# Designs tried in a protein design chat: VH-VL binders against o27280. Part 501

Target 1, 266 residues: o27280
Amino acid sequence: MDSMNVPEVLEIKRIVEESESVKTFIFSWDFRREVRPGQFVMVWDFRDEKPMSVSLIDPVRSEIGISIRRVGEFTDRVHGLSEGDLLGIRGPYGRGFELMGRDILLVGGGIGMAPLAALADEATARGMRVDALVAARTADELLFLDRLEAAGVNISTCTDDGSCGFKGFAHERLLTLEENHDMAAVCGPEPMMFQVMRILDERDVPAQLSLERYMKCAVGICGQCCLDDTGFRVCAEGPVFWSQELSRVREFGRYRRDPAGRRVPW
Short names: E, the ipSAE of ESMFold2; O, the ipSAE of OpenDDE; V2, 0.75 times the mean of E and O plus 0.25 times the DockQ between their complexes.

## First folded at step 22 (VH-VL)

Design Ci5 (framework fv_marstacimab; at its last fold request DockQ between E and O 0.91; V2 from the best seeds 0.89)
Fold by OpenDDE, fold request of step 23:
Structure Ci5 (fold): chain C 266 residues (1-266), chain A 118 residues (1-118), chain B 112 residues (1-112)
Amino acid sequence: as target 1 above (266 residues)
Amino acid sequence: EVQLLESGGGLVQPGGSLRLSCAASGFTFRDYAMSWVRQAPGKGLEWVSAITGRGGVTYYADSVKGRFTISRDNSKNTLYLQMNSLRAEDTAVYYCARKSNFGAFDYWGQGTMVTVSS
Amino acid sequence: QSVLTQPPSVSGAPGQRVTISCTGSSSNIGWGYSVHWYQQLPGTAPKLLIYYNTNRPSGVPDRFSGSKSGTSASLAITGLQAEDEADYYCQSYDYSLTSSKVFGGGTKLTVL
C-alpha cells in the first residue's frame, strides 16, 4: 500500500454550519495529492471510518472541505468535534466527475449537493455555464445556496413541502425546465437519481451520477460496495458513473445491499 | 410560432456529399437539443443524429456514424447535417426536429428530400 | 425490424374506438422510458400527438389518449373521424442500443 492508504491525522481548521444536520469540516491539504470533485475520502475518528465526499477544493487556500450529515453514531461523534480537533483522512479515492461541453446541469438532493458544490466551483472556473437544481425535503435542508450563488451558479430549488422553490421532487421540477445542457451531474437519494437519469437520457443529456453504497476498504478489495450483475465497485469504478453504465446495474434505483450483504429496498 | 425549415436536399450520386440546413425560428434555439430524423419512401421513421443545445455533444445512429456530421450555429439559429459518402439507402426525406423537455420531438420541419442514385 | 413493434395496420368505422399497440422490451418501455406518439398525415411531416406516455399537446383533441404498462404502450382513439386516417408512430428510448432513440414501425390507420 502506498502512502495514500495511510490515514493522515489532520487538524480541523474550520467548521462551517451548512444546516442543522450538515457541517463542513475544513482541512489543510497538500495539493501535490490531487483531488477532484466526485472523489471521496475515508474519514477516521480513531474509532470508526466512513467514506465522505469532498465538497470543497480550494487550491488557493490549500484547503479541502468535507461535508458530513448527522445520521448515526459516527457522524454524531464527528459533529461533536471542534476546530482544532483531529481526524484521520485517507484518500482521495474513486472516480470523480468529468466535465465536458459548455454548460452543465447539476441536480442534487440533500447531502448529495456536497460533491456537486465542488464540481460547480471547477466548472465555473473553467468558464462553463452552471445551472443547479437543488432539492431537499424542506427549505432549511437546502445546502450550499449562498456558496453556489457566489460562484455564479444559476440556482433552481425544489422542496418536498414547498417551503422553498418548486413544491415537489427534483425529477418533477426538472420536467418543468425547458433548457437543455451539454451534460449533467447528479447526486442524491438513489430513487431521485434514477428518475432524473431517465429524463436526462430522453433529453439527450449525458449524465454522470454519484452512487452511495456501504463501503469498507475504499480500495476495491473487500467487495462490500460491489454492484450486482456488473461487478462494479463503487469505490474503484465509481462512485461517479455514466448513465450508460448504471443502466446495466440491476440494483440501481431499486435496492441496495446492507453491511451484511442483504438486499434492502430504498 | 415555432418554425423549422429544412433545405439542401437534392439528387446526388453514390459516394457524393450533401449538406442539409435547418433554419429555426420562434424559440430560443440554444436551449433545445435538435435532431435529424429521416424517412425512406414508403418506410417508417429513423433517427439519424442529435446535438445538444449548446452543441457540445453529438449523437449518431450506427447507420450514419463516420459519414454524417451534425452541427449547429446558434448565432444563426441553424442546424446542419453534413452527409458524406452517401449511399442508396440514405435516400429519404430528412426532417429536423426539436427535442422538448419531455424528450419528445415536439416540432418538425416539412422535410427535405435526399435522393442517392446512380 | 423496429425495436418497438406496432401492428402494420388498423381500421375502424367513424365513431368507433381503435387502439394501436406499441410493444417494447425491458430495455426501453419496460425500463421506464417515456413513450411518445406521432401522427403523420399523408404527404406531411410527423406531428407530436402524445408525449410522455399520456400527455396531449395543445390542439390535440381529447379523443386521443396514450397509456403505458409494463413493456408496452397504447394509443387509443375514440370517436374515430375520417381525418384521423394517417400513419401513427410510437417512439421511446433504449439504453441497450447505440442508437438510443427508437421508433415503432408505424401503423396505418384506415377509416372505413
Scores: ipSAE 0.932, ipTM 0.966, lowest interface PAE 0.5, mean pLDDT 95
Fold by ESMFold2, fold request of step 23:
Structure Ci5 (fold): chain C 266 residues (1-266), chain A 118 residues (1-118), chain B 112 residues (1-112)
Amino acid sequence: as target 1 above (266 residues)
Amino acid sequence: EVQLLESGGGLVQPGGSLRLSCAASGFTFRDYAMSWVRQAPGKGLEWVSAITGRGGVTYYADSVKGRFTISRDNSKNTLYLQMNSLRAEDTAVYYCARKSNFGAFDYWGQGTMVTVSS
Amino acid sequence: QSVLTQPPSVSGAPGQRVTISCTGSSSNIGWGYSVHWYQQLPGTAPKLLIYYNTNRPSGVPDRFSGSKSGTSASLAITGLQAEDEADYYCQSYDYSLTSSKVFGGGTKLTVL
């Protein structure tokens, strides 16, 4: 499948400004290439290529949306683009979220809400009850609130500075929520995900967590995205993992690995 | 306020079956994961089975997997444990327990005794 | 043989302080999972005594306290009273076991 590793050049159809630092780029998409929430795409700006989360999957309008936070040189260049400009997209890659049961809790930190917003749309379309805990540093950085509300999602918010909702970390807010769920989906900074995973484990809520690792080839042959002690490659066996798969990995939430594989603190 | 009332215990022969019930009141039953925890005479506590609040996912200890089935009827606020292929080592008091948002078993029923003996 | 190890018994005189240890491993308490404590009075169901390592439910006297450090946890009882005579169980979660909700073996507290 050599053709899956070649970017398709697509025109930016529409740009949505989600916040001062996050934009969603919308493209026409041929859904013969199925996309599942939690899978990732490689975005190529004709100079560099980075993995990005899909935040909108709309087969009815034949559209896909990719949300990108401005954090460096590549994302600065992409944020400078306008509708009509071109980007290369290859994928999708990786294992997406699986839906089960009658209700789901979404826990998203920052840009981690992007794949969860796509999942929320699918869950509500299936008739599931969807609760979302949306976390950010400040109120202005809470993502997708209007979209989630319009979809009928029950939203709880938390901000580090208390400017909206609960003041504190996502896991602290989660401990104040009494409702049990049939499943959860979690995406955000790995330390947040580790804390949330432990709470969900103890509450008997099966959880799927979406991890970011250095991903080089997107097909699992390079080893740069390996998890400690398991040999899991985020680009091949993930990025979405069940909590039970991650519970056996001591590095999760405690440290990360640099490109050379050395342990580095978060 | 919160109450859990087990029933359905009794004497049964090895290989037999028994169905336990737990009636819940004083809280929104569907919002909480529920468990069965057992205690053999003179022994400690052993977790047996759990079910999510809406009933979508079930869990079993290895000692009972394939023989016991946990279920719930949220319209009746009732938790069940269907016990098949019972063995002498299943003899215990069976408690219905509620799982809190902190992961603790915060409320327990009075227990119902199951004796497997011929 | 329990995953969480407790002394089988402890004793103390009225008014004294006693502690009950709960020793786990890296796959449970050492992973960072919470420790909860239950009191079981003779002939009764267990009752939640301490949750989330240190928190006390409403109605539990402040002479009961919990702590957690490393792979172990402790329950402390100060001002020991006759009615404290009971079995005490710690409980946590162990990701390495299918039977992941794990209890200690229990500690019989005798008030002298």
Scores: ipSAE 0.843, ipTM 0.944, lowest interface PAE 0.7, mean pLDDT 89
ESMFold2, look of step 22: ipSAE 0.832; ipTM 0.939
ESMFold2 (binder alone), look of step 22: mean pLDDT 91; pTM 0.936
OpenDDE, look of step 22: ipSAE 0.860; ipTM 0.922
ESMFold2, fold request of step 23: ipSAE 0.841, 0.827; ipTM 0.943, 0.936
ESMFold2 (binder alone), fold request of step 23: mean pLDDT 91, 91, 91; pTM 0.933, 0.935, 0.930
OpenDDE, fold request of step 23: ipSAE 0.896, 0.888; ipTM 0.939, 0.933

Design Ci6 (framework fv_marstacimab; at its last look DockQ between E and O 0.92; V2 from the best seeds 0.86)
Fold by ESMFold2, look of step 22:
Formats: structure tokens, sequence, C-alpha cells
Structure Ci6 (fold): chain C 266 residues (1-266), chain A 118 residues (1-118), chain B 112 residues (1-112)
């Protein structure tokens, strides 16, 4: 029970359109299976199974939300579903974020804001001050802004095209922010996370970063999600890592691995 | 103008204790990580300790860990360094330094001299 | 002994150009961490001279410039003046050390 390896078939209770390309699928959830921000679930559409971020953890309403960006055949099929349709869910898996200190900076790129939105809810509920730097290509792809504002999160935005907030990359915006924090949580494209981690290291801000890797088994046996130089498996020892752990990893931010384990450039 | 003013240095016997203070003004103190950096007579700069802006996380060089404690009082805009079990090797000018958003020490105090000798 | 190596001294005549090197490794400058430079005039506290590899704070003359390549950084001073006589330190971050904020050993610049 501690490691649920068989998907439970659940009804889609509600669908929230977060953007043109991102939907949040909400399910009833028995919280005897505890879920921590930064953990992931495997979503099964009866043909294929993919890891997805948990973006909403609501024990009061007994609900979880899973945010999915449309990027390929599997996610296209899931985006075509309606309320009342079924999906298999197994998990949660992986190491989640740990909160510490009095304030936290969230830095999220694109769908990477999903686990950070869940973390923001927990941090604000604990009475922490929460700042978020939310990044996307365009204003229409900035995720969870209304939810973060309602939770009392202080938001800075950046967009590649300048349509909202700072024009440029998340790490460039971060360099213009003067406030130091007790910790940070980072999730997004790995090149962005590399630059953000460097800046946070240099500022004396301890950081936890969430990595996404291709996976087959979700429990770390198959080795598809391994990092160079450390043997860390994203599904078992991560997906959340401390910056100290990642700084020692040759591949982080420099290249990735395809499903066959071959190195490919970012 | 950003100002950092150290105090509390002096002569102390080996094994003794001393508490340094750094009064900050001209900026929003709680927004910046702060450090102590020391310089032994005739020697180079050595980082000693750091603390995050809200004070939730502290860092120490191996040479001082377990003996020195950094702290801050954001209501008084003051950084502290409690130094216990002092050794001759701790003799130095101690600087209070502010960490910028670029990771540099952009402002320094004038320093306070700590001499550990019998 | 620092993981960032600087020459102990350099000298130049007024009006000349001098450079001060700062040589690191793959766990600091070579990893991608930035380099900052500090000037310490005799009997005074250090002052930030160059940050983030190449940037000058307000009030620093443009005859001071910084660069970074590979595992090394360099501070260049053109149009050397008597007032430039000082100690110069580079500084970076090294992920492999507990004392991760690392200063170079310092370079004494003498103006002839």
Amino acid sequence: as target 1 above (266 residues)
Amino acid sequence: EVQLLESGGGLVQPGGSLRLSCAASGFTFRDYAMSWVRQAPGKGLEWVSAITGRGGVTYYADSVKGRFTISRDNSKNTLYLQMNSLRAEDTAVYYCARKSNYGAFDYWGQGTMVTVSS
Amino acid sequence: QSVLTQPPSVSGAPGQRVTISCTGSSSNIGWGYTVHWYQQLPGTAPKLLIYYNTNRPSGVPDRFSGSKSGTSASLAITGLQAEDEADYYCQSYDYSLTSSKVFGGGTKLTVL
C-alpha cells in the first residue's frame, strides 16, 4: 500500500482549462494515501502510462488535481476526455519538497508551475511568505496566476515575448529581484533550472529543484530516469533534489537522455 | 547611502568569547543575505559565515563551525557574530558584508579587529 | 592556499595596461559560477570593483574591466594611475567546498 503499483481507475470529476495547452484534471482521492507537493503520479489512459505532476492537494474536499500539458499522442488523447471519463492513476511516487524557514521563492517555467502551485498552498497554510516568479513564452501560458494571487502569493512574471511582466528568461528576471529568501523551489525546463540554481547558490539560498525524466516503471527499477555521475533515479531518489546534489551531476543542464539512454543536447 | 558599521572587537585570551555586531542602514536589511569575512594581519580575505535575509538558514566555514554563531535582528537592522572558544588563528579584522542579487559582496563595513593572544 | 590562483604581485608604470589573472577549476569558474573582483586600498576595507564577470558598479572608472573564459578570469586596468596601487581579490563560488564563497589569494599591484 505504501507503493501502489496497480493503477486505480478513477472518474474525472472536473476539468479546469488552465491555458490553451494545459488542463487540470480533478479526481476524488482517499487521503489515507498521503500526497506531498513535488511527488508525481502515473496516469494511465488504457493504452499508455505517463508521469504527471500533482498541482492540487485538497484533503478537505478529498480531491487532487493533475495538470497535463498537450505535447504528444498520449496527452492529446487525455485532453480529448470529458468529465465522467475514466483514467487510471497510481502513486504517489518520489521525494517531495521540504519546507523550511520563514519564506520561500518559487521559480516555475511553464508546466513546472504545477507542483509549485501545490507547494504554495502548503507554504501559505503554514504561514510562510511566498514569492513566485512565473515564467512562460507568452502571457496566455502563465499558469495558476489567479490561484496564487488568491492564496496571497507575491507574483513576478516574465514572458519570452514581453506580453506580460519582464521580457526575457526567468533567470534574467531573477537577477533583477533584490529580495533574498530562506529557501527556493524550482521546476521548469532544465536549462532554466541550471541558470536559476547557479544564481541561488551564489545568493546563499538553499534550493530544491524538481526534474522530469522519461520513465517506464515509476519505482526506479528500470533505470530509464538515471542521472549521470550519481546514479540518482528521478522517480526514486527525486524528482526533487537539493541544489548541492545536482551541482555534482555532469549532465544536469547540459544534455538529456532519450528513452534508450542516449545523450542528446538540450 | 548603504552603511555597515562593525563593533565589538578587542583583545581576548585563547578559549575566550567575543560578540561582534554590525549596524546596517540605507537599505532594506531583511532583503539581503549577510556575511562575515575576515582578514588576518598581512593575509588575504576569508569568508567566515552567512545568513539568509529572513534569518532562517545559516552557513559556516569549516574552520569556525561549532564555535561561531551568526544571527540577525531585522527589527534592529543588526547582524551578529558570537565567537566562542577563540584561538590564535581567529585573530583578524572582521568585516560585515552584504550579498547582492548578483552574488557579490557589494558593500563592506570598515571592519573590527579581533586579537586572540595571551 | 586558495582554489582560485592569483599572481602574488604585478606592477606597471603610469599610463600602462596591466592584467591580473584568477585561475580556478571545473567546480567553480569552470562550472559556470561568476567572478567578482574587489579592490582594497592600503589600510581600508575591500570595495566591489567588478561583479558578475564584467559589470562595473557606479563610480568605478571604465579603465577597469573584467573577463572570464574557461576556468579563468582576468581583471584589466588601462591607463594605470598611482591611486590604483592596492590589493586585488577575485571571488567565486565552488560547489565542492563547504567554504563555498572562495576568494583568490590576492594580488598586490604596484604603480612604478
Scores: ipSAE 0.843, ipTM 0.944, lowest interface PAE 0.7, mean pLDDT 90
Fold by OpenDDE, look of step 22:
Structure Ci6 (fold): chain C 266 residues (1-266), chain A 118 residues (1-118), chain B 112 residues (1-112)
Amino acid sequence: as target 1 above (266 residues)
Amino acid sequence: EVQLLESGGGLVQPGGSLRLSCAASGFTFRDYAMSWVRQAPGKGLEWVSAITGRGGVTYYADSVKGRFTISRDNSKNTLYLQMNSLRAEDTAVYYCARKSNYGAFDYWGQGTMVTVSS
Amino acid sequence: QSVLTQPPSVSGAPGQRVTISCTGSSSNIGWGYTVHWYQQLPGTAPKLLIYYNTNRPSGVPDRFSGSKSGTSASLAITGLQAEDEADYYCQSYDYSLTSSKVFGGGTKLTVL
C-alpha cells in the first residue's frame, strides 16, 4: 500500500466528453483507498500538478472519474491525452461532503457540478431525494444533465443567456423555488456560492460549500490555500465547508489569493 | 388562502410543560420551513425555533435550547412546540410563522398565549 | 438589547413622511443578509410589510418602501395615515448567533 502522498501512475481508462471544454477522465481505482464526494486529488501530468475534484465514484466498476475543464496550459495538455495514456494521481485529499436528512438540493455552476455529481450518486444510492440546480453561462456549458437524470435527480437548469432553462444566475433561480430541503451542497464560482449561501441561510437550509483555491501541497503544509482570519486551509479543513464556517471567512465571495499570495478580486 | 392557527397555550407553573400546535392550511406544508416566534407582554419579537420543510433539521434559540423541541407532522399539516422546564421568562404570545422563499416570515398565526407563573 | 437597533418611537402628522431606521452590523445586514419589515397593529399578529429589502407583498400600499445600505436598513412611510399607527420590526439573519434570525427592538409609530 503506497502512501497517499505518493503519486500513483494510472492509465486513463476512458474519456467522456462532457462538453466542448470539459472532459471526464476515468481511472481504475482501488477502493481500499476511500474516496468521498467533495474530496479532490492532485493530478500530475509529469510536468505540473493541479488539484481536481472527483466527479465519479463507482465502487461497482472500481473506477473514479475526474472532470477537468480546459482553462490553461496544464489542462490543455491533459485534454490532449487519449485513452491509454498515463497520469499521476495522488490523494484523495480534503474534507468531503456530509449527507444528512431526506432530501438535498445541489446548486452547481459550471465545473462546480463535478463534485456535486458524485454527491448526487451517493445521495440517490442512499434513497435521498435529490434536486439539482445546474447553472452555466450557456446551454452548451451545462454539465452532467444526462447522468443526473439517469440517477433520478430532479434537475432545474439556469443559464446566463437564457439558452436553457431559467435566464439568469443560480441565486436568482433559487429565489423562485419555493420548496425547501433538509440540506444543500453548493459548488461553483464563488460569487455565485456567496449569494446562494445567503439565500439558503435565510431559508433555514443547512449548506455545505466547496471552495476553490490555489493549492500547491494538498497536505496543509505550504499555506498557499490558507483563508484569511480563520486560518482554514482549503486542502486540509476543506475544500467542503459548512456555511457557518465560511461566514467567518473574510475573503469568501470577495477575493482570493493568486499563486503569489496576492489578493485578487472575484 | 394560507392560514396558520396556533393552539395549546395556557397557564403553567414554573418547571412545567406545555405543547403548542399550529395547524396549517392553504399551501403545501412540507415545502416550507416553519418557525416559532414569541413576544413577551409589551416586548418585541423573538425567534424561538425553526424546522425545515421535511423536518430533517431543527434550530433553536439559545434561550430555549435543551428545553424546547420543535417538530412537525406533514401528514397532518401541523407544527408543534414541546416546551419543557418552563420559566417565567418564557411567558409570551407564541406565533407560528411560515418562512418564504425570500427568507421572510410571510404568514403568521394569531398567536397563543403562554403564561408561566407560580 | 436587540441585535438590530431601531428607534423606540417615531411620530408624524397625517400626510407626512416618516422613516424608521434599522441598524445592524457586519455579521448581519452588512454581511449581505436581507432585511424584512413587519407591521404589527395593536392587538394583532405581525404582518409582513417589506421583504427582501425593498419588495412589497400584495396588498401593501406603495407609500411603504424599504431600503438597505451598508449595515443599515430603512423603512419609509409617505403620506402617513392614521391606520399606520403600529409597531414596526425589522428582521434579518446573523451568522454569529445561534439565534440566527434576528429582530429589531421594534419602533412604535404614532400618528399625531
Scores: ipSAE 0.847, ipTM 0.917, lowest interface PAE 0.6, mean pLDDT 95
ESMFold2 (binder alone), look of step 22: mean pLDDT 91; pTM 0.934

Design Ci7 (framework fv_marstacimab; at its last look DockQ between E and O 0.92; V2 from the best seeds 0.86)
Fold by ESMFold2, look of step 22:
Structure Ci7 (fold): chain C 266 residues (1-266), chain A 118 residues (1-118), chain B 112 residues (1-112)
Amino acid sequence: as target 1 above (266 residues)
Amino acid sequence: EVQLLESGGGLVQPGGSLRLSCAASGFTFRDYAMSWVRQAPGKGLEWVSAITGRGGVTYYADSVKGRFTISRDNSKNTLYLQMNSLRAEDTAVYYCARKSNFGSFDYWGQGTMVTVSS
Amino acid sequence: QSVLTQPPSVSGAPGQRVTISCTGSSSNIGWGYSVHWYQQLPGTAPKLLIYYNTNRPSGVPDRFSGSKSGTSASLAITGLQAEDEADYYCQSYDYSLSTSKVFGGGTKLTVL
């Protein structure tokens, strides 16, 4: 069967205001379609369609949560919706995180904590020790702290302005944390992820990093999500990559691409 | 004071086996990745194997893969290296080394000598 | 040859300044990985001398200093003393090698 993947129209069951700029939209979900931490969905507001992080995976209550940061016209329209309103959802897509070992370090910047919050739930359910380094520009942008604490996650924070926790960047805080881990999962601004990746490599900590790229098809055929040097498609071979896969990618952490595919500095 | 004390070295014939131990004290052992680093007589330093702090992931140099097994017992603060199918080129002083949060080997043991000879 | 290249030997008189180079490539030092330095006195184990390119552990005199630029690093020793006679190794990480933890070949420092 050669089926096109079309959005399913779903009712917003509940909205959680995570911060002034971030909301989590919760939907009923048929878990015949498995969802794994690190996978993404395409959210359709009947005008435009954008990739969004899955931050809650709850098969017991048959729910998923999708966390969306207000950054432009599409996300402004979605943030204006109420419980009972409709959105189209395609997916899930992509390769999720793989858990290994007895403990894991999560390093999240801003909205990048969304897929890591879902991973934290899976890791704690497996009996792993979970540490999280949660980073943001300011204290009011630190995401999921109460949820992580309730799950038994050990939290370190950092903020660029020093309003909560360590003053500085995530990689600077990481250098002051002496504990070694069996693995790490990293998601956030790409420059942060590049710096964190190098530190984790040097510590003998295997790391998986979740990338963001411009997407249109989400199934690997349009080429909009390709990485330089490798031909990897973020929507098909990623968005989660091992650090050794990304070390071969020249563009990682160095520049981004605009919608026309041109290189633009970070 | 951080201390690392290797033991278990000695003379062994080619094809034989030997188990090295490294007793750790003065720090929270389970929080640090550990490595074995060796030095053949008159030669430079060569990394051999590493293990994560909680012991979930191990790494090996190509020259020892399939023959050496690194392990740790965090309840005894002890690092181990099981060396099987030993060869003459494995002759070296073997050092136990601690990996710092900066990626350096910040503390080393005194070393234990392994000689593989007929 | 070693992935990280060091001169096999260097010498200096007491009180002089000497430098020891560590030359790498784009997959190690040039990628941005840190460089660490170890001192090995005759008949002893290596000891950390410089970490994270430029930092000195407690107890290391400030006449030892490290630097990194491009694909290379350097260890400088000023006010050379007889006790500095030792082997010196640089160390980094190389993402392209299966043996990713790499040491330089070592430099024998002789104090004349």
Scores: ipSAE 0.808, ipTM 0.924, lowest interface PAE 0.9, mean pLDDT 89
Fold by OpenDDE, look of step 22:
Structure Ci7 (fold): chain C 266 residues (1-266), chain A 118 residues (1-118), chain B 112 residues (1-112)
Amino acid sequence: as target 1 above (266 residues)
Amino acid sequence: EVQLLESGGGLVQPGGSLRLSCAASGFTFRDYAMSWVRQAPGKGLEWVSAITGRGGVTYYADSVKGRFTISRDNSKNTLYLQMNSLRAEDTAVYYCARKSNFGSFDYWGQGTMVTVSS
Amino acid sequence: QSVLTQPPSVSGAPGQRVTISCTGSSSNIGWGYSVHWYQQLPGTAPKLLIYYNTNRPSGVPDRFSGSKSGTSASLAITGLQAEDEADYYCQSYDYSLSTSKVFGGGTKLTVL
């Protein structure tokens, strides 16, 4: 337990450029430390620390991948790194996805596809049929398409501007899909997830959703990632939640708390 | 043309068992979640049970949990409802209904009457 | 009583406009779940009339319309006809009930 809370300094083994704004950093990993899709790690650049989802789990190559979108100072620094450079990694933390049934629908938006890509690999390895609805603002922001295709995933794309696939939002595209699945996993902008969840509920498709919140400690102590009114800690009880759990979360799809604890609308 | 045809209804004593069937045609059966909805004489509609398209997940109303079992055979395009420990309040017309991608019940069978009486 | 509340009965003369209300709560309609409407003619199975709040299936006349606002929904029938005499049910989803599809209590529409 102590070992997982100490950052391990790891060398960046490879960097995969997923898009203009997203890179996947690959590290050697000792799989005596179990990691599951949907879990996150704390990435430390020796100045600041941020939670990042695991997007690749490769026991054969003894590697994990962390996909990071360039969105601020921390990620700017990380994106400036090269292969061979060092990062601190501690974890993994949180509750990951559970797989059930014979088929699964993945619904991802933007960087939300990161944990879902890892889940896709596991699901396909288990012989499940995997369908993925991949959403982004533009075609250039669609992530992991080649990887998913190579894994045997059936992909449907949607973009806000119609530059690729269905023109519109993920929930709109979902409404056009007639096929039902045994379960769904969802990750992306929370407004998207909120819409998607309701549709899945109405379709009798059990869904797991991965939330993003400001997480400071990652170990359920600081309370920065607590959800109204349940008191769920995203880092401990999540970040993956069942739809039934999220239905009790007042703030879900409505607002989040910033680092100062203030309510911020989506 | 989408068709749903229920069968298996009848008269049964309290505590007895009955198995309903719903034969589906006119669509790819495995792609759709299916439900049973019942209607007591002179009363409204009540959702009873649902099952996902591939049968991996089932749902039940509290009123029937532990007593009813929904299942499906996609090779036969048939939906089933095994009803055990039947009670008088289970007396109703039972409809099989297809769940649309919008969450509505877009197609209904004609229903089969189940009467639980001493 | 039903989770969704409907008036037990409504009536209108031919050619008139009638509305049937479906009142829910913050755990169903108010939470953002869609509302569907069914028509049940006497002695028949229910038929989908309105789906996803406002949409008409093929074959449903445009004199039928659905709306949703806040925690309630409404079915409007314009140009009321004798064949519209039936029971009407609204349906939605409620997260507070275990995976429950919820129906209104139904409304008996009488054409005078």
Scores: ipSAE 0.864, ipTM 0.923, lowest interface PAE 0.6, mean pLDDT 95
ESMFold2 (binder alone), look of step 22: mean pLDDT 92; pTM 0.940

